VH-VL binders against Protein STK_02290. Designs and how they scored, part 1

Every score and structure here is a prediction.

Target 1, 225 residues: Protein STK_02290, of Sulfurisphaera tokodaii (q976g0)
Amino acid sequence: QEQLVAVNELNENLGKVLIKIARDSIANKLGILKINLEDYLSSLNDPILNKKGLAFVTLETYYGNSTSLRGCIGYVEAVAPLKEIVSKAAIAAAFSDPRFPPLSKGEFDNIIIEVTVLTKPQEIDVENRWELPKKIKVGEDGLIVEYGILYSGLLLPQVPMEYCWDEETFLAETCIKAGLEPDCWLNNKVKIKKFQGIIFREEKPKSEKILIIKPSEVKCKKEEI
Structure headers, positions and changes below count from the first letter of each chain, unless a header shows other numbers; antibody chains aren't numbered by Kabat.
ipSAE, averaged over its two directions, is called F for ESMFold2-Fast, E for ESMFold2 and O for OpenDDE. V2 adds 0.75 times the mean of E and O to 0.25 times the DockQ between the complexes of E and O.
[cut] stands for letters that were removed.
The coordinates of atoms that the task and the answers printed are left out; those that the model quotes come from them. Centres of patches stay.

## First folded at step 2 (VH-VL)

Design a01 (framework fv_acimtamig)
Fold by ESMFold2-Fast, scan of step 2:
Structure a01 (fold): chain C 225 residues (1-225), chain A 126 residues (1-126), chain B 106 residues (1-106)
Amino acid sequence: as target 1 above (225 residues)
Amino acid sequence: QVQLVQSGAEVKKPGESLKVSCKASGYTFTSYYMHWVRQAPGQGLEWMGIINPSGGSTSYAQKFQGRVTMTRDTSTSTVYMELSSLRSEDTAVYYCARDLGYYDFWSGYPDAFDIWGQGTLVTVSS
Amino acid sequence: SYVLTQPSSVSVAPGQTATISCGGHNIGSKSVHWYQQRPGQSPVLVIYDDSDRPSGIPERFSGSNSGNTATLTISGTQAMDEADYYCQVWDSSTVVFGGGTKLTVL
């Protein structure tokens, strides 16, 4: 009976609400906003936001003409309503990403917030592992690689677009992300899952303009000299 | 700053159950895998299993499958190892150890054991 | 099951180079980690990922791994290096330790 949020149910107005949830959750934790977070989330009665969902929150430091990664945390199990997942992911991205120090109050006005909502990952079953590249689509699919309980790796759908990877390179890079050899996807004991997503992103810090980005619309990153 | 502090020494009788705790401090508890390793007197290191403190997922060495259970409590940053149906050959020092590999909710892989607890001596005798 | 083989003991004179081997089938394709355990103490990571040293471990500790043998090398061996040394790998979803080598500095 509990339905999962589908990415095609999400429009610009809902994207604005998701960004606001992320922004307000971080502000509350920093003491900039003084709310009871539980009451705040309970006041959000949109039926789509009350469905279970999967989401990542990405924070980037804004420098005017460029950005740099500042935090990124998400959930790939449907354990709570989307509104709660976005709130938790935002707090975790700001304060619990082990790659970065906790976000300071002085940084709040200088970060861009991005929310990626995901579909439920589905295992790709093939009789011949060499068919796996034909069953995934760069610009549409994100990938998860799992080997037992200990080895796992996930790459969001926009990642292979940013780096101009083909499907085989995408599989290999996801294997590497999981801590496995690049050809791990040929091992029949390794599980390959795919999912889709939609991205909502602030145009600039605290912008009222929210961008809706489909992974297929992401341009290749290239190293600058 | 990073520390793993284990519960104190225990004396058990055959057939009883053992539950050892390991309290983590000085780092983000849910971002690193935790292992349990034991060492019988005068013997080598023997791996028992691993837990991902974020989701609670576990993997156990085949020898201990069915007798060992690993759990965690995120509110106290503590991992537990429970071993049932104790025998005299379970007499050992039990260690918890943090893995260098980190888990960030969407990726993780184990690596080396960089921080070890002080060990808990468990004696099983009648 | 996968097995790591170490010599049970190695003896070296102070200031001499100690070499401890860890044998395993195709071990060069795996990442090897090394632990030092002094009597009555917890193990200490001295080398990880074949050859990397943790912060605080002296430069006289080094490691290599190729083919069927990984090696821990301790140059200018000191009395304080007297300990048991264990190699360790991941094999699929399990941790495998070597049997340990007792290093004696005479």
Scores: ipSAE 0.016, ipTM 0.560, lowest interface PAE 6.0, mean pLDDT 88

Design a02 (framework fv_acimtamig)
Fold by ESMFold2-Fast, scan of step 2:
Structure a02 (fold): chain C 225 residues (1-225), chain A 125 residues (1-125), chain B 106 residues (1-106)
Amino acid sequence: as target 1 above (225 residues)
Amino acid sequence: QVQLVQSGAEVKKPGESLKVSCKASGYTFTDYYMHWVRQAPGQGLEWMGIINPSGGSTSYAQKFQGRVTMTRDTSTSTVYMELSSLRSEDTAVYYCAREGDYYDILTGYSPFDYWGQGTLVTVSS
Amino acid sequence: SYVLTQPSSVSVAPGQTATISCGGHNIGSKSVHWYQQRPGQSPVLVIYYDSDRPSGIPERFSGSNSGNTATLTISGTQAMDEADYYCQVWDSSTYVFGGGTKLTVL
């Protein structure tokens, strides 16, 4: 059977490698690093990195005590090794997020790179839609909302922590992210999926110190000084 | 390994109905949308509709609305496509195809990553 | 209804670069997927989301999408690349396929 990377297989050393893959992939695309990306990825022989994985890469512009979103793209595709998914997601976050212009060479030293490795999303099956808030947990779950083939939205598990949302608000915001009304989760035709994850994040741009963050450890923004 | 195995070729007369099956294996059946696409001889690909195997919800292309019905059986990991009031123009190879599990925050719409082998349906009198 | 326009045929010599266009109004604002179909076989996804390549698809396949035209590029074209190629987008309520391009390697 198909083996996927489990969140608990990932340690600090692997997190450092995932961040390095992301940073090197972006640097190569910018011409800062001149490598053959396929050869680079092929040289990574860790068994866990060669398992299929799911990941998002988030880029934030660093301002010392604060950051702002600069790009975020991910894959819930289970058919490629984690090392390849992280590389692809990093390049896409830097150059293909349409909310932002492509990342420039001048920005490279001023962004924080964050890699979130995900479990496979699973549909939440309930008889009564009002039970949905009881089947998700802020601090553990990310959400996907899908309505047919017209609408889709995803929020990572750290997002409701950062914005101090409860479960019902998290459902509503994911509906809005999908382009739907905030009560979309009450509609039986709307599919709600949940997943978990672990976050690896540079402490500051290009830092050798990589933080391992569980979503439950993310602080509410309004509690920060 | 992912496989989609379709039922065998059929010969039908105008006015009859057809039912094609597509049996999925190698993945969690209810986690992926399934699509039906047809191809008339010497012609291009034509999208017919989508089914969510989890809840059974469907959406059909306007051209087939009222003639097509898509269903699934979760106990056998099988999707079905029924097309009624057949005419000679319905002669085609009918494919089932799985929608891939790639979430693009830009669009949210995924490509078809695995396809069945196709079922040839010939409608003639 | 949204229409994708492809040339009916493209011919290239072995080892040359083949380009297959897919025209659509403001197609650059949509995500384009490309499928290869060899005679008597099911379609195979070769490019998704404009330029991404599935595992197992050779590096000689690449894609781009801007303005009113998406392009599938096959460098160093081989005899095995002879096939029909279809572009695909999602438009409001339906998946739309282009008419298909027959690639001949002469």
Scores: ipSAE 0.000, ipTM 0.429, lowest interface PAE 16.0, mean pLDDT 86

Design a03 (framework fv_acimtamig)
Fold by ESMFold2-Fast, scan of step 2:
Parts: C-alpha cells; structure tokens; sequence
Structure a03 (fold): chain C 225 residues (1-225), chain A 125 residues (1-125), chain B 106 residues (1-106)
C-alpha cells in the first residue's frame, strides 16, 4: 500500500506509544515482561500505527548528566506497519547491533530509548553537482549516499546539528560514512537522497515524560578535542 | 536460528545456463542483503554480486556482467542466481552469503555473517 | 584492480601464535574482514571490521589493520584452527578477497 506515515501525523501521544512499543519489545526479549509480542502488536489498533513507516531506534546508556551510544538500528524501506517496524528496530538495536554485546537485563533500567520516524528518501537531482549543498538544509534534512548497492551511508537530520556541520561538510561526512572519499558527492554516479524526520526520546530511563525533538532544535555542541 | 539452504549439485554442458536457489529462514528476509560468491576447485573465493531482497536491486562484479542475473521471491524467502553461457572455467562451488543489516551509525558492513552450504556445479563436455 | 596479498601458507606448532598478513595499498583506510574455511565446509566469519569478533568466536582470535597491512592473529593455536583463512575488503564497486592462507598446525 501507498499509505505511508507522515511526520506531521505524529503527536506527543503517538510518540509515547512508539517509545512504549520499543521498551516493551526489549523487555519481552529479556524476559522482564512476559507477553506474546504478536498479540501485543495486534492489540494496537491506531490507524496511524498501522500505516507503513520508516524508523530508527537508538539506545543510549544513561549516566545522569551524560549518555553514550549503546545501540542503533533502523529501516529505510517501508516494508511493514510503523508499530512492527519500531518493535523490530528496538529488538535489533538491543541485541543485533554488531558494534555492541547484546543488552543485558541489568542494563534495561539504565538506557534511554529514542525513536526517529523518517519520511521516504527522495533523490536530489542537479545539473551541476556543486549545487548540492544549496539543495540541503542542516536542521531539516538527513542524507543518504548510495554508490551502487555496495556503498551506502545514512546520517539522521540531528547529526549535523550535534556536530555543528554546514551543508558541504554534511555531504562529505555522509560520503565517508558510506565508505567513500569525502568528495564523493561530486561524482555523478553517486546518488544523494534527502529525508526529514521527527524524534521521540525518553527524558531519562523509563520516564513517562518524553521529548519531541525537531532536528532544528538540537543543540550544536562545540568539538573541543 | 538463521539458515540458508541451497539447491543441490548440478552437472552442465558448455553453453547451458545455471540457476541456483538459496532459501532463507530464521530472520526477516527483506532486512539483509544477499551475496553470491563462488570457489573453483582448489582456488580462492570470488565475489559475483549482491541483491537487496526488499527492492530487488542488484550489483554485479564486472567479470560477470552480461552473464549473471540475481532475483528473489519474497513469498518464499528465496534468492536465485542465474549464470548463462557456461564454460568449463565456471566449475565451482557457488555460495549464497548474508550481508549485514543497515544501521544508522555504521551503514552497511561489508562482511558475510552466514553462508549457505554451497552448490557444486560441474561444467564439462 | 585492487589486490589483497596473503602468504600461501603458515605453519605453527600447537600452542604457538600464528599471524596471517593481508597486504593492500592503503588498506588501513578500509574495513577488513576475515574468514576461516575448513576442508569441505563453508567459510565462517572470524573477524569483522578489522578487530571485532562475532559471537561464538574464541577470544584467541584477534585482528588489526593499519597502513598497508591487516593482520589476523591466533594465540594458543589449536589443531582445530587448521584451515584456509581469507581476508576481504572493498575497492571501487566490488568485493576483493585475498588469495587465502593455509594454516597448518603440526
């Protein structure tokens, strides 16, 4: 189906539900919560959550005044309803991110869960590739770089805000993320796609209060070292 | 558990075409790329190409362009590799191998975490 | 095209450390992965992204990658480690494998 979740359909209440889906899916896999996940997801009868969607789930270990990345997995093809994508991404972020060991029961109360819902990526077409930075807006757009099927890199819209990048630096960093040279975006065989998103994040582990973050609101952190 | 089960051994004559299948189970078929790698008797590993089972997009090694075609059937969680205009030099064990799931921070990892059991193809006159 | 160079064979006694090199121009800028293949079996991933071990691979397997050489190190080598080892990296639009190294444990 052509019905894809639009970012502007998502409100605070739906954001809370998405985070709860992520947290409960992880808790079920850890044996902390004993549910039938299929029945749980089937019980969620919101029409927006039943539309196909694209999402990333990010887990961060919480230390009070700081956090560190603990897992992050997502889907950029609309293959299932948003509720199922978030559940699957959460489980994958916790247990199948190859950068980290599987999440343990002891960590469950110390992680922050963040769900980013994406719009469908659209290829940026330009006659002169030097115009690509002008077609991208830091604070609104995330980027995908593709060279064939073998080289691919994605950076979410909040990333260039966090690292204080301009549009040209953002393109270069996404090229590097894809395993290519920083000027890869000048190569006409390289596809550059952009997308937008909205971020729902726990204020602290297991918090009832969630943050709704527009990428443009993400604080620019100065790189000191 | 993840399993990749390939079709059985084949004997072919020069000029014929080959079609090998690889049936996936134990994971979400459309979330992982699938590669095809071959190995001639007593020789090393040779990459043939990659398919995205979700969209069906493919990329082939230059050596095999024009002779190889990779397809998938999402209803049976099966990928296929066809090689045409067979020569004796195509005698090899053909493997399907699963690539990594895409993630935000690392993108695609270019390694193969699970391999099929291999399909021996003998091309002789 | 890009070439990865491995020694054709390495021989060690049980309990000794085996090192297998993978040479390539500026290979330190690429991700290198290593596979073990026992006779008649499919390859098994033993190291990915230069130095990471998949679940189930013993801690005696380790890797490094810098400059023009990536290295697979097997400490306390056991008879069961006897196999062919292949390094793998990416260049241009293709997967590149090394020629393979036969590890013999005497």
Amino acid sequence: as target 1 above (225 residues)
Amino acid sequence: QVQLVQSGAEVKKPGESLKVSCKASGYTFTSYYMHWVRQAPGQGLEWMGIINPSGGSTSYAQKFQGRVTMTRDTSTSTVYMELSSLRSEDTAVYYCARGPEYDFWSGYYEYFDYWGQGTLVTVSS
Amino acid sequence: SYVLTQPSSVSVAPGQTATISCGGHNIGSKNVHWYQQRPGQSPVLVIYQDNKRPSGIPERFSGSNSGNTATLTISGTQAMDEADYYCQAWDSSTVVFGGGTKLTVL
Scores: ipSAE 0.000, ipTM 0.437, lowest interface PAE 15.2, mean pLDDT 86

Design a04 (framework fv_acimtamig)
Fold by ESMFold2-Fast, scan of step 2:
Structure a04 (fold): chain C 225 residues (1-225), chain A 124 residues (1-124), chain B 106 residues (1-106)
Amino acid sequence: as target 1 above (225 residues)
Amino acid sequence: QVQLVQSGAEVKKPGESLKVSCKASGYTFTNYYMHWVRQAPGQGLEWMGIINPSGGYTSYAQKFQGRVTMTRDTSTSTVYMELSSLRSEDTAVYYCARDSEGYYGSGSYLFDYWGQGTLVTVSS
Amino acid sequence: SYVLTQPSSVSVAPGQTATISCGGHNIGSKSVHWYQQRPGQSPVLVIYDDSDRPSGIPERFSGSNSGNTATLTISGTQAMDEADYYCQVWDSYSVVFGGGTKLTVL
């Protein structure tokens, strides 16, 4: 259990299980499903799901051919098995994301669930801070900026793809997300960490068909119609 | 449930300083950035700057750099915007607005909740 | 500094479709957000990330963003939709607003 989940050991079947864990955890909290969550998670014996892992759960309200963000919470410290992290993140995304009211029973059949599994963040060590953009790859890496105990910001790997950023812009935007100036990454007291991820997403609410998305596949520019 | 309540209208003379408050409730105050936006009579919305309520770090629009100061008090879940050396063209409604992005997800900032606005009139 | 251009006013008959444009260089590569402001009230977010609706915003509001133009579309326009509409992007470490469009429902 001390080994961390690697994104390359996750396949479609495991992705389906992770989405099911998220959906069942939310359903249990809403009273739609009546299970003992601890017993439920203990029944999941896959060795990979029992490794420590990091994950974000994103919920989107589905309107047919469009969606709206409904919640997004995750964990970046490897303190529990992946199955428990996904369950906890799902509940937090549904009921504890302060941007939104708690998810209601009536919404359950109209949300899409997305699970992003992350690798453990690794600090990027460079002698010259100007080398940092060369150690980061848009389409592969997410970033964390930390300054002391009080200041931190995280951007998922798909974010710079979605917004068409290069590596230097990605560093600057992550500094801003941490509440720091855009050039914070040049300060040697600021820690820059990178991580990778893989995305599992329901095709539509409660669908058995899931999409497996790599961050590099996320569209940058909008296409006309 | 999320609510941003601003201080009341003010009348100021040129050269004075303005300090507007914005008290947040219904969410974890330190998890979301707060912006200040103003609107002069007959004009559009103008961004003034952003504050991280957790650490107190700020970033200001170039036009206001040197005149604006943003602060917060975590014990009262309140952000403040102070504007010095007031001129008649600073007459405006001043809004605080919460950034919906938090610490996760998109790097694009947007305003999901707005205060009711504070009318500031600067005249001699 | 980045500039967003909106028409100053748009007029539409009740029940018809209103379209409000927001022009900007390569705006299609940015996320565009739209705010509605009724007289004497604070702005309200009606569209975010080009085309997504916040909870409580009617389905008749939609958005698109491509090339040099983002568009807010209001189908079946109602009297209550009469307001000023502002587009917004993030550029060069700053929030940029369009000049606003006054929508009149006659």
Scores: ipSAE 0.000, ipTM 0.435, lowest interface PAE 15.4, mean pLDDT 85

Design a05 (framework fv_acimtamig)
Fold by ESMFold2-Fast, scan of step 2:
Parts: structure tokens; C-alpha cells; sequence
Structure a05 (fold): chain C 225 residues (1-225), chain A 123 residues (1-123), chain B 106 residues (1-106)
């Protein structure tokens, strides 16, 4: 449990279990499933699920041929076992994302669930701030920007792929996400961290088939047209 | 051998109650949800409700809410379905069915069915 | 009050492909399961999660699900396939069955 989950420890079977934890946690909160969540999580004995982990849960409303964001919450501090983090993130994404109303029972069958498991964020140390774009890689790295205690922003590794950003644009957009100016990454007092991840996603709502997606495999929106 | 064995046929009068049993064997009884589905003569399948054998929680179709009760006995690996205030329209074959789901508890499919219990309600 | 609509009957000659539809609003966002029921017998699962086959079900059974229609397809239909077929999906916590389709092979 004191060791962190590494993304390369996660296989298809564990990905299915993580999606199940997310789906069941939401169903329990909606009253669809009546379980004692603490007992449920305690019954999961896989050693990897019991290591401390970092994860985001993303919910998308499914329209058959398209999807739209419905919720996204996660944790970047390794304070609990991966199984507990995924459960908490799923509940928070469904009911506590301030951009959206709480998820209703009627929506449960029309939501795609995606779980992104993260590596521990590591600060990027450079002597010259203009070298920062050379120290990150679109398609591999997610970014965190921190300025003191009040300003923080995070973008997952798949985000710059989806929006066709280069490394400099990725840095600027993460600054904006933190509530800072786009050039905040040039400020020596701003901390830049990077992390990697792996994505597990339902092919469609409630599907048995789970997709395993590397951020580098996410297609740029511009190329789809 | 994995199987579900139901109680025998019943003949009831309108206004009475019925109680059908379904005994599971060959698998861990508390690991799978159990459902009740009925079929009137010459008609289709109609879902009645679900019971969690582990937690004893239940959920019923709106049509049967207030008339149906599902229970279980873990010591005998048996689920029960009681239907009260019987009417002639309740004449049907009643099935228990196990929900199997490799990825989740409640979003599965019915992989194992009991043999059915014929209930005739007539005056 | 989610409703799944099936044709009441489908007829094919032996060796032909039978298709049985299951219509529902935005059913492509749901997982669909299919059951075969022969006269006097319990239902038997033939397709689960839209397109997967249980062990023991012949490869000539396949399924798809998109938009407002899920489909069960039986290629090279045989006399033994003559039965009632039911689609099933979940509406939140409720299992919903289609009305059933009688497949006649002759």
C-alpha cells in the first residue's frame, strides 16, 4: 500500500475492475445498487488495487455517434488505495463537478465512464524557463501548474492530443486552467509538474468491452474532419 | 452442476397469495443477483424484480410494487417470490433467473434460468 | 416507461439469413441481450452485450446495436433455430424485454 501504482502494472482485467468500481459507486449513490460501499471496497483484495494511486474519472453523455463531457474529477495526491480513489472520483464526477448538475437515475444508462490512472507528478527543473517545452512531450505527459497555495491547474495527457496543441500551447493552456496568464510558465516562481497515465474507457454505456487507450493514440480533432 | 430448481405448480383463487421458491446450487449463492420474470400463456417475458442475495436489497417493477415481495435464505441458497391479491391475469409461468456480469453486478445478462413454475389463478 | 419493439414474426427458408430487430429510443447507448425460447422450455441466452456469444452457441448467431435499433442475425438458418426470440436491455435499474419474435423456418 505504501508503494504507488505504476501504469504498466495495469492490464485489461484490472481496467475492467476499475470501471466496475466507478460504475457501482455511482449506482449505489443513485439507489440503483444497494450496497455498503466500505464493505464492497474492502472485499477487493487485489494487491495492485490496494496500493496508493492517483486517478481521474470522466463521464460523457453518449448520443450514439457523439459524446459530450458530463463530469470529470480526480485526485493527484496518493492518500488512499487506488480502489478508494476511483470510487471517490466517480462519485465526485457524477455529483460534485460544479460545471454540471448532479447525475440523475435516468442518465445512468447513457453515460460512458472513463478512468485515467496517473503516475506521481514530478517537478520539471530547468535552468532556463525557455527549455520547458523541450522537457515535456505531447502524447505522453499531462501537466500541473502551481503558484503558491491559491493557484493550481491540471490537464490530462489526452487533452493536448484532442485539441492539436504543441508543447508551448499545452503549457500556456495549463497556466490558463490554473487561473494565470498564458505565459505563467516563464515565471520562475511557478512550479510545473508532469505525469503520465493510462486510460480505461467503456466502448459505450455499460459495455462489457473496455478500451485501453494510451494518450498518444488519441486522435487530434482537426484530423477527423 | 450449476442449476436453479423451482417449486412445483400452484392453483390459486383470486384474492389469495402465492409463494414460489428457487433453490440455487453449484455456485456461490451470494455472488449473483437473482431476478423474477413471468410469462402469461402465449405472451412475452415480463420482468418483476431483483433481489441481492448478499444484502437482501430488492427492487420491483412499478406494476408489481405493493403486491410483490422477494426474500432469500442464505442457509438454503433459496430465493422466494411472493405475490399477493392474485387475479386471473396473474396466471403465468414464473421464472427465477441468475444475473451474470463479468464486469459489474447489476448490468449483466440472464445466463441461468429455473425450469419455471406454472401458477393458475381461477375461480 | 421504456419500450422495446420487435416484429411479432419472421419467416425464412432453411439456409437463409434471418434478421430480428429490436427498436428502442437511443438503444445504441444501452447493452442488448438476446434470449431464445423453444416451446415448453426456459429461455436460453444466445447473445449478450450486443454481439458476444456464450460458450456453446453456434457462430451463425451474431448481433449488433446502433442508434435506435439492435439486431439479432442468424446466418444459414436451420430448422432447430425455430423459436421465440426476446431482446432485453436495462432502463436504469429495470430490465425491459421486447415483445418477442416468433422465428419460423420453412
Amino acid sequence: as target 1 above (225 residues)
Amino acid sequence: QVQLVQSGAEVKKPGESLKVSCKASGYTFTSYYMHWVRQAPGQGLEWMGIINPSGDSTSYAQKFQGRVTMTRDTSTSTVYMELSSLRSEDTAVYYCAREYDSSGWYLGYFDLWGQGTLVTVSS
Amino acid sequence: SYVLTQPSSVSVAPGQTATISCGGHNIGSKSVHWYQQRPGQSPVLVIYYDSDRPSGIPERFSGSNSGNTATLTISGTQAMDEADYYCQAWDSSTAVFGGGTKLTVL
Scores: ipSAE 0.000, ipTM 0.426, lowest interface PAE 16.2, mean pLDDT 86

Design a06 (framework fv_acimtamig)
Fold by ESMFold2-Fast, scan of step 2:
Structure a06 (fold): chain C 225 residues (1-225), chain A 124 residues (1-124), chain B 106 residues (1-106)
Amino acid sequence: as target 1 above (225 residues)
Amino acid sequence: QVQLVQSGAEVKKPGESLKVSCKASGYTFTSYYMHWVRQAPGQGLEWMGIINPSGGSTSYAQKFQGRVTMTRDTSTSTVYMELSSLRSEDTAVYYCARDLEWLLYPDYYGMDVWGQGTLVTVSS
Amino acid sequence: SYVLTQPSSVSVAPGQTATISCGGHNIGSKSVHWYQQRPGQSPVLVIYDDSDRPSGIPERFSGSNSGNTATLTISGTQAMDEADYYCQVWDSSTVVFGGGTKLTVL
């Protein structure tokens, strides 16, 4: 049973556990919580959390009325149980995102944690590259662009919603994220993959209320385009 | 826990080819890229290339393009590096090394676990 | 082609702080990794992503990276720290190593 966690297997209670795993993993690394992480993860017996999964953890600094990105790291290979992937992604988002300094102990109470669980990415089957925008749905799909093993970029399904992009702009921006030119998706040597996801997000820092967000429900931020 | 074990030392003549193996254990073989790095006697580290053990895709340093081939066997968790048209200046210790966990960073390739090295001497 | 420049040697007395520089054009925008190699042994990762330490590496090892220079700092240097040290980055399509610095603890 190499089967990946399915999005429809995840409910609010499991989303709370995933957020807790992320919180506790970061707290442990900061010395706020003193646990043996391996024993902690081994104690989590839910069968779904023990299936292989793909996930991103996003951290945002909370200002009451607004948030700003503070870290975002994920895994796109089904190499470990979902519980371990979320733990590793949380630690990486907090301490190893090269865009930001490592998260400090003083910031822990002021960040929102978001966990996005992904479906397995699938290469888009298209004979004519000009059809690619028609095979992608903003509000449903995230994108991966790959060119060999050197160039790779991923944008989560909520990203084109946040920036109010259409499908062609989404392809171009994912090319740029991969370190390629905006029209890279017209090159038949470039591989385009799509995936779906479900988002679990703290309503505010350390909130007991966890939001379940579908990418289609994410609102445009006009000021960012 | 994690270990990379390489094949033994080799003596080759100019014009021959070399094939070094690197057997991985203690982790999921297909989850980490593998690098090959060499070091001539008394010299620094020189990168040769990288392989994705999952799909088998490779990228080679320009200097070795056309002479080097990297492959893997997922059933034995082993990567191979083959270098053809050997010259005396190919005398070196050859290392395999596991990539730092790939997290969608375009600038984050590095090596966290190294094999013990394989000494290759090329002489007439 | 991208080039990393290291001093060929650095000498330090036991208990003193050793600093090893790694120069590169706009290296502060890249992730720098540092390796320690003792004679006859395989390299060991001592710092990754500019300043992070792998499990098992003592706290006296630290790193920084800004502008055109990355630095490996070894505080309270011990005789066992005698080794060659290499910095490394990824530049578009290749791994680039510095030329290496021999650290001597006198």
Scores: ipSAE 0.000, ipTM 0.461, lowest interface PAE 14.1, mean pLDDT 86

Design a07 (framework fv_acimtamig)
Fold by ESMFold2-Fast, scan of step 2:
Structure a07 (fold): chain C 225 residues (1-225), chain A 124 residues (1-124), chain B 106 residues (1-106)
Amino acid sequence: as target 1 above (225 residues)
Amino acid sequence: QVQLVQSGAEVKKPGESLKVSCKASGYTFTDYYMHWVRQAPGQGLEWMGIINPSGGSTSYAQKFQGRVTMTRDTSTSTVYMELSSLRSEDTAVYYCARVDTIFGVDIPYYFDYWGQGTLVTVSS
Amino acid sequence: SYVLTQPSSVSVAPGQTATISCGGHNIGSKSVHWYQQRPGQSPVLVIYYDSDRPSGIPERFSGSNSGNTATLTISGTQAMDEADYYCQVWDSDTVVFGGGTKLTVL
């Protein structure tokens, strides 16, 4: 009976709720809000938010005209309702991303929160690995590289757009993200999966204006300068 | 609601092999990773390895590499841990333990539920 | 190889605060989880992600993690808290446990 949240059933109002869940979960952990998180999540009765879903939460430090990555964690297995996944991912992105120290109270008003809801990743099966670049589309697909259970890397669909990568570069960078050599995607023991997504993002820290971004709409950083 | 039920105690001789089972219930078996951890009498916890019940992929602690094999049966929601070439030092309680699947640069695995343990005694 | 160090034992009077340390190089950059094991029983998760408490674990259990030391704190310690306590991190490709601390309530 359980169905996964479909990207096309998410609208602006639901996107605002997902961002609010992420922000409130982090604030509660920092002691800025004093709520019972379990009661808070249980009060959210939207049927879509109660379906299992896949999501990443990205945090960026805001400097006015620029941002820098501050945390990014998510789920690629449908283990809980979307509302719970976003809450867990937000807390993990803020406090458990090993690239960064735990988020402090002083940073809370200076971060942008972004929630990407994912479709279920699907393995790309090819007879000849050199065909892999032809089976992915920059501007539509995010990628997962898996080698065994301990080596995995994921790049969200907006990432190759931001860095102006082609499909081969995207594969190589995802291999590097997994802790593997850039040509890992040529190894038959390495699994390559693709997924799509929709992005909800604060316009600026704590903004009531939430942007809905399709990966194809993300502009190359070099062209925006 | 979530339960991990392990097979019963075993007595083995040096050189034999061990196979312990862990049957999961109360959740979707393939949504969580499963780890094996052992504890020798009066000693601390020692990690042995991890299995993804969905794809069957595994990773083992270096100390056990070549002696341990982890498998699963999705039709019975059961994971198995086999340890070969048993020694007296392998006398321990063996636990299965469940881990949430979270994705990122590094994996912050924690064990939210544990099986009851299986005592294995290895003696001549 | 990454190593976690715990004191072998800690003693506390009933009602007092017990603190159990877990030392590791730059452990503040890692997520620390804590388990309680009573004699003859399986370990039970009492703190995860440095300071989060699972449902059913009393509010008197708390955690912190900064620099080179993570700490499990038990306020108003009760006789039922007598147990071995283990800290745990994930480091690269392995699970690392501390050696365990035996808590006695005198």
Scores: ipSAE 0.019, ipTM 0.565, lowest interface PAE 5.5, mean pLDDT 88

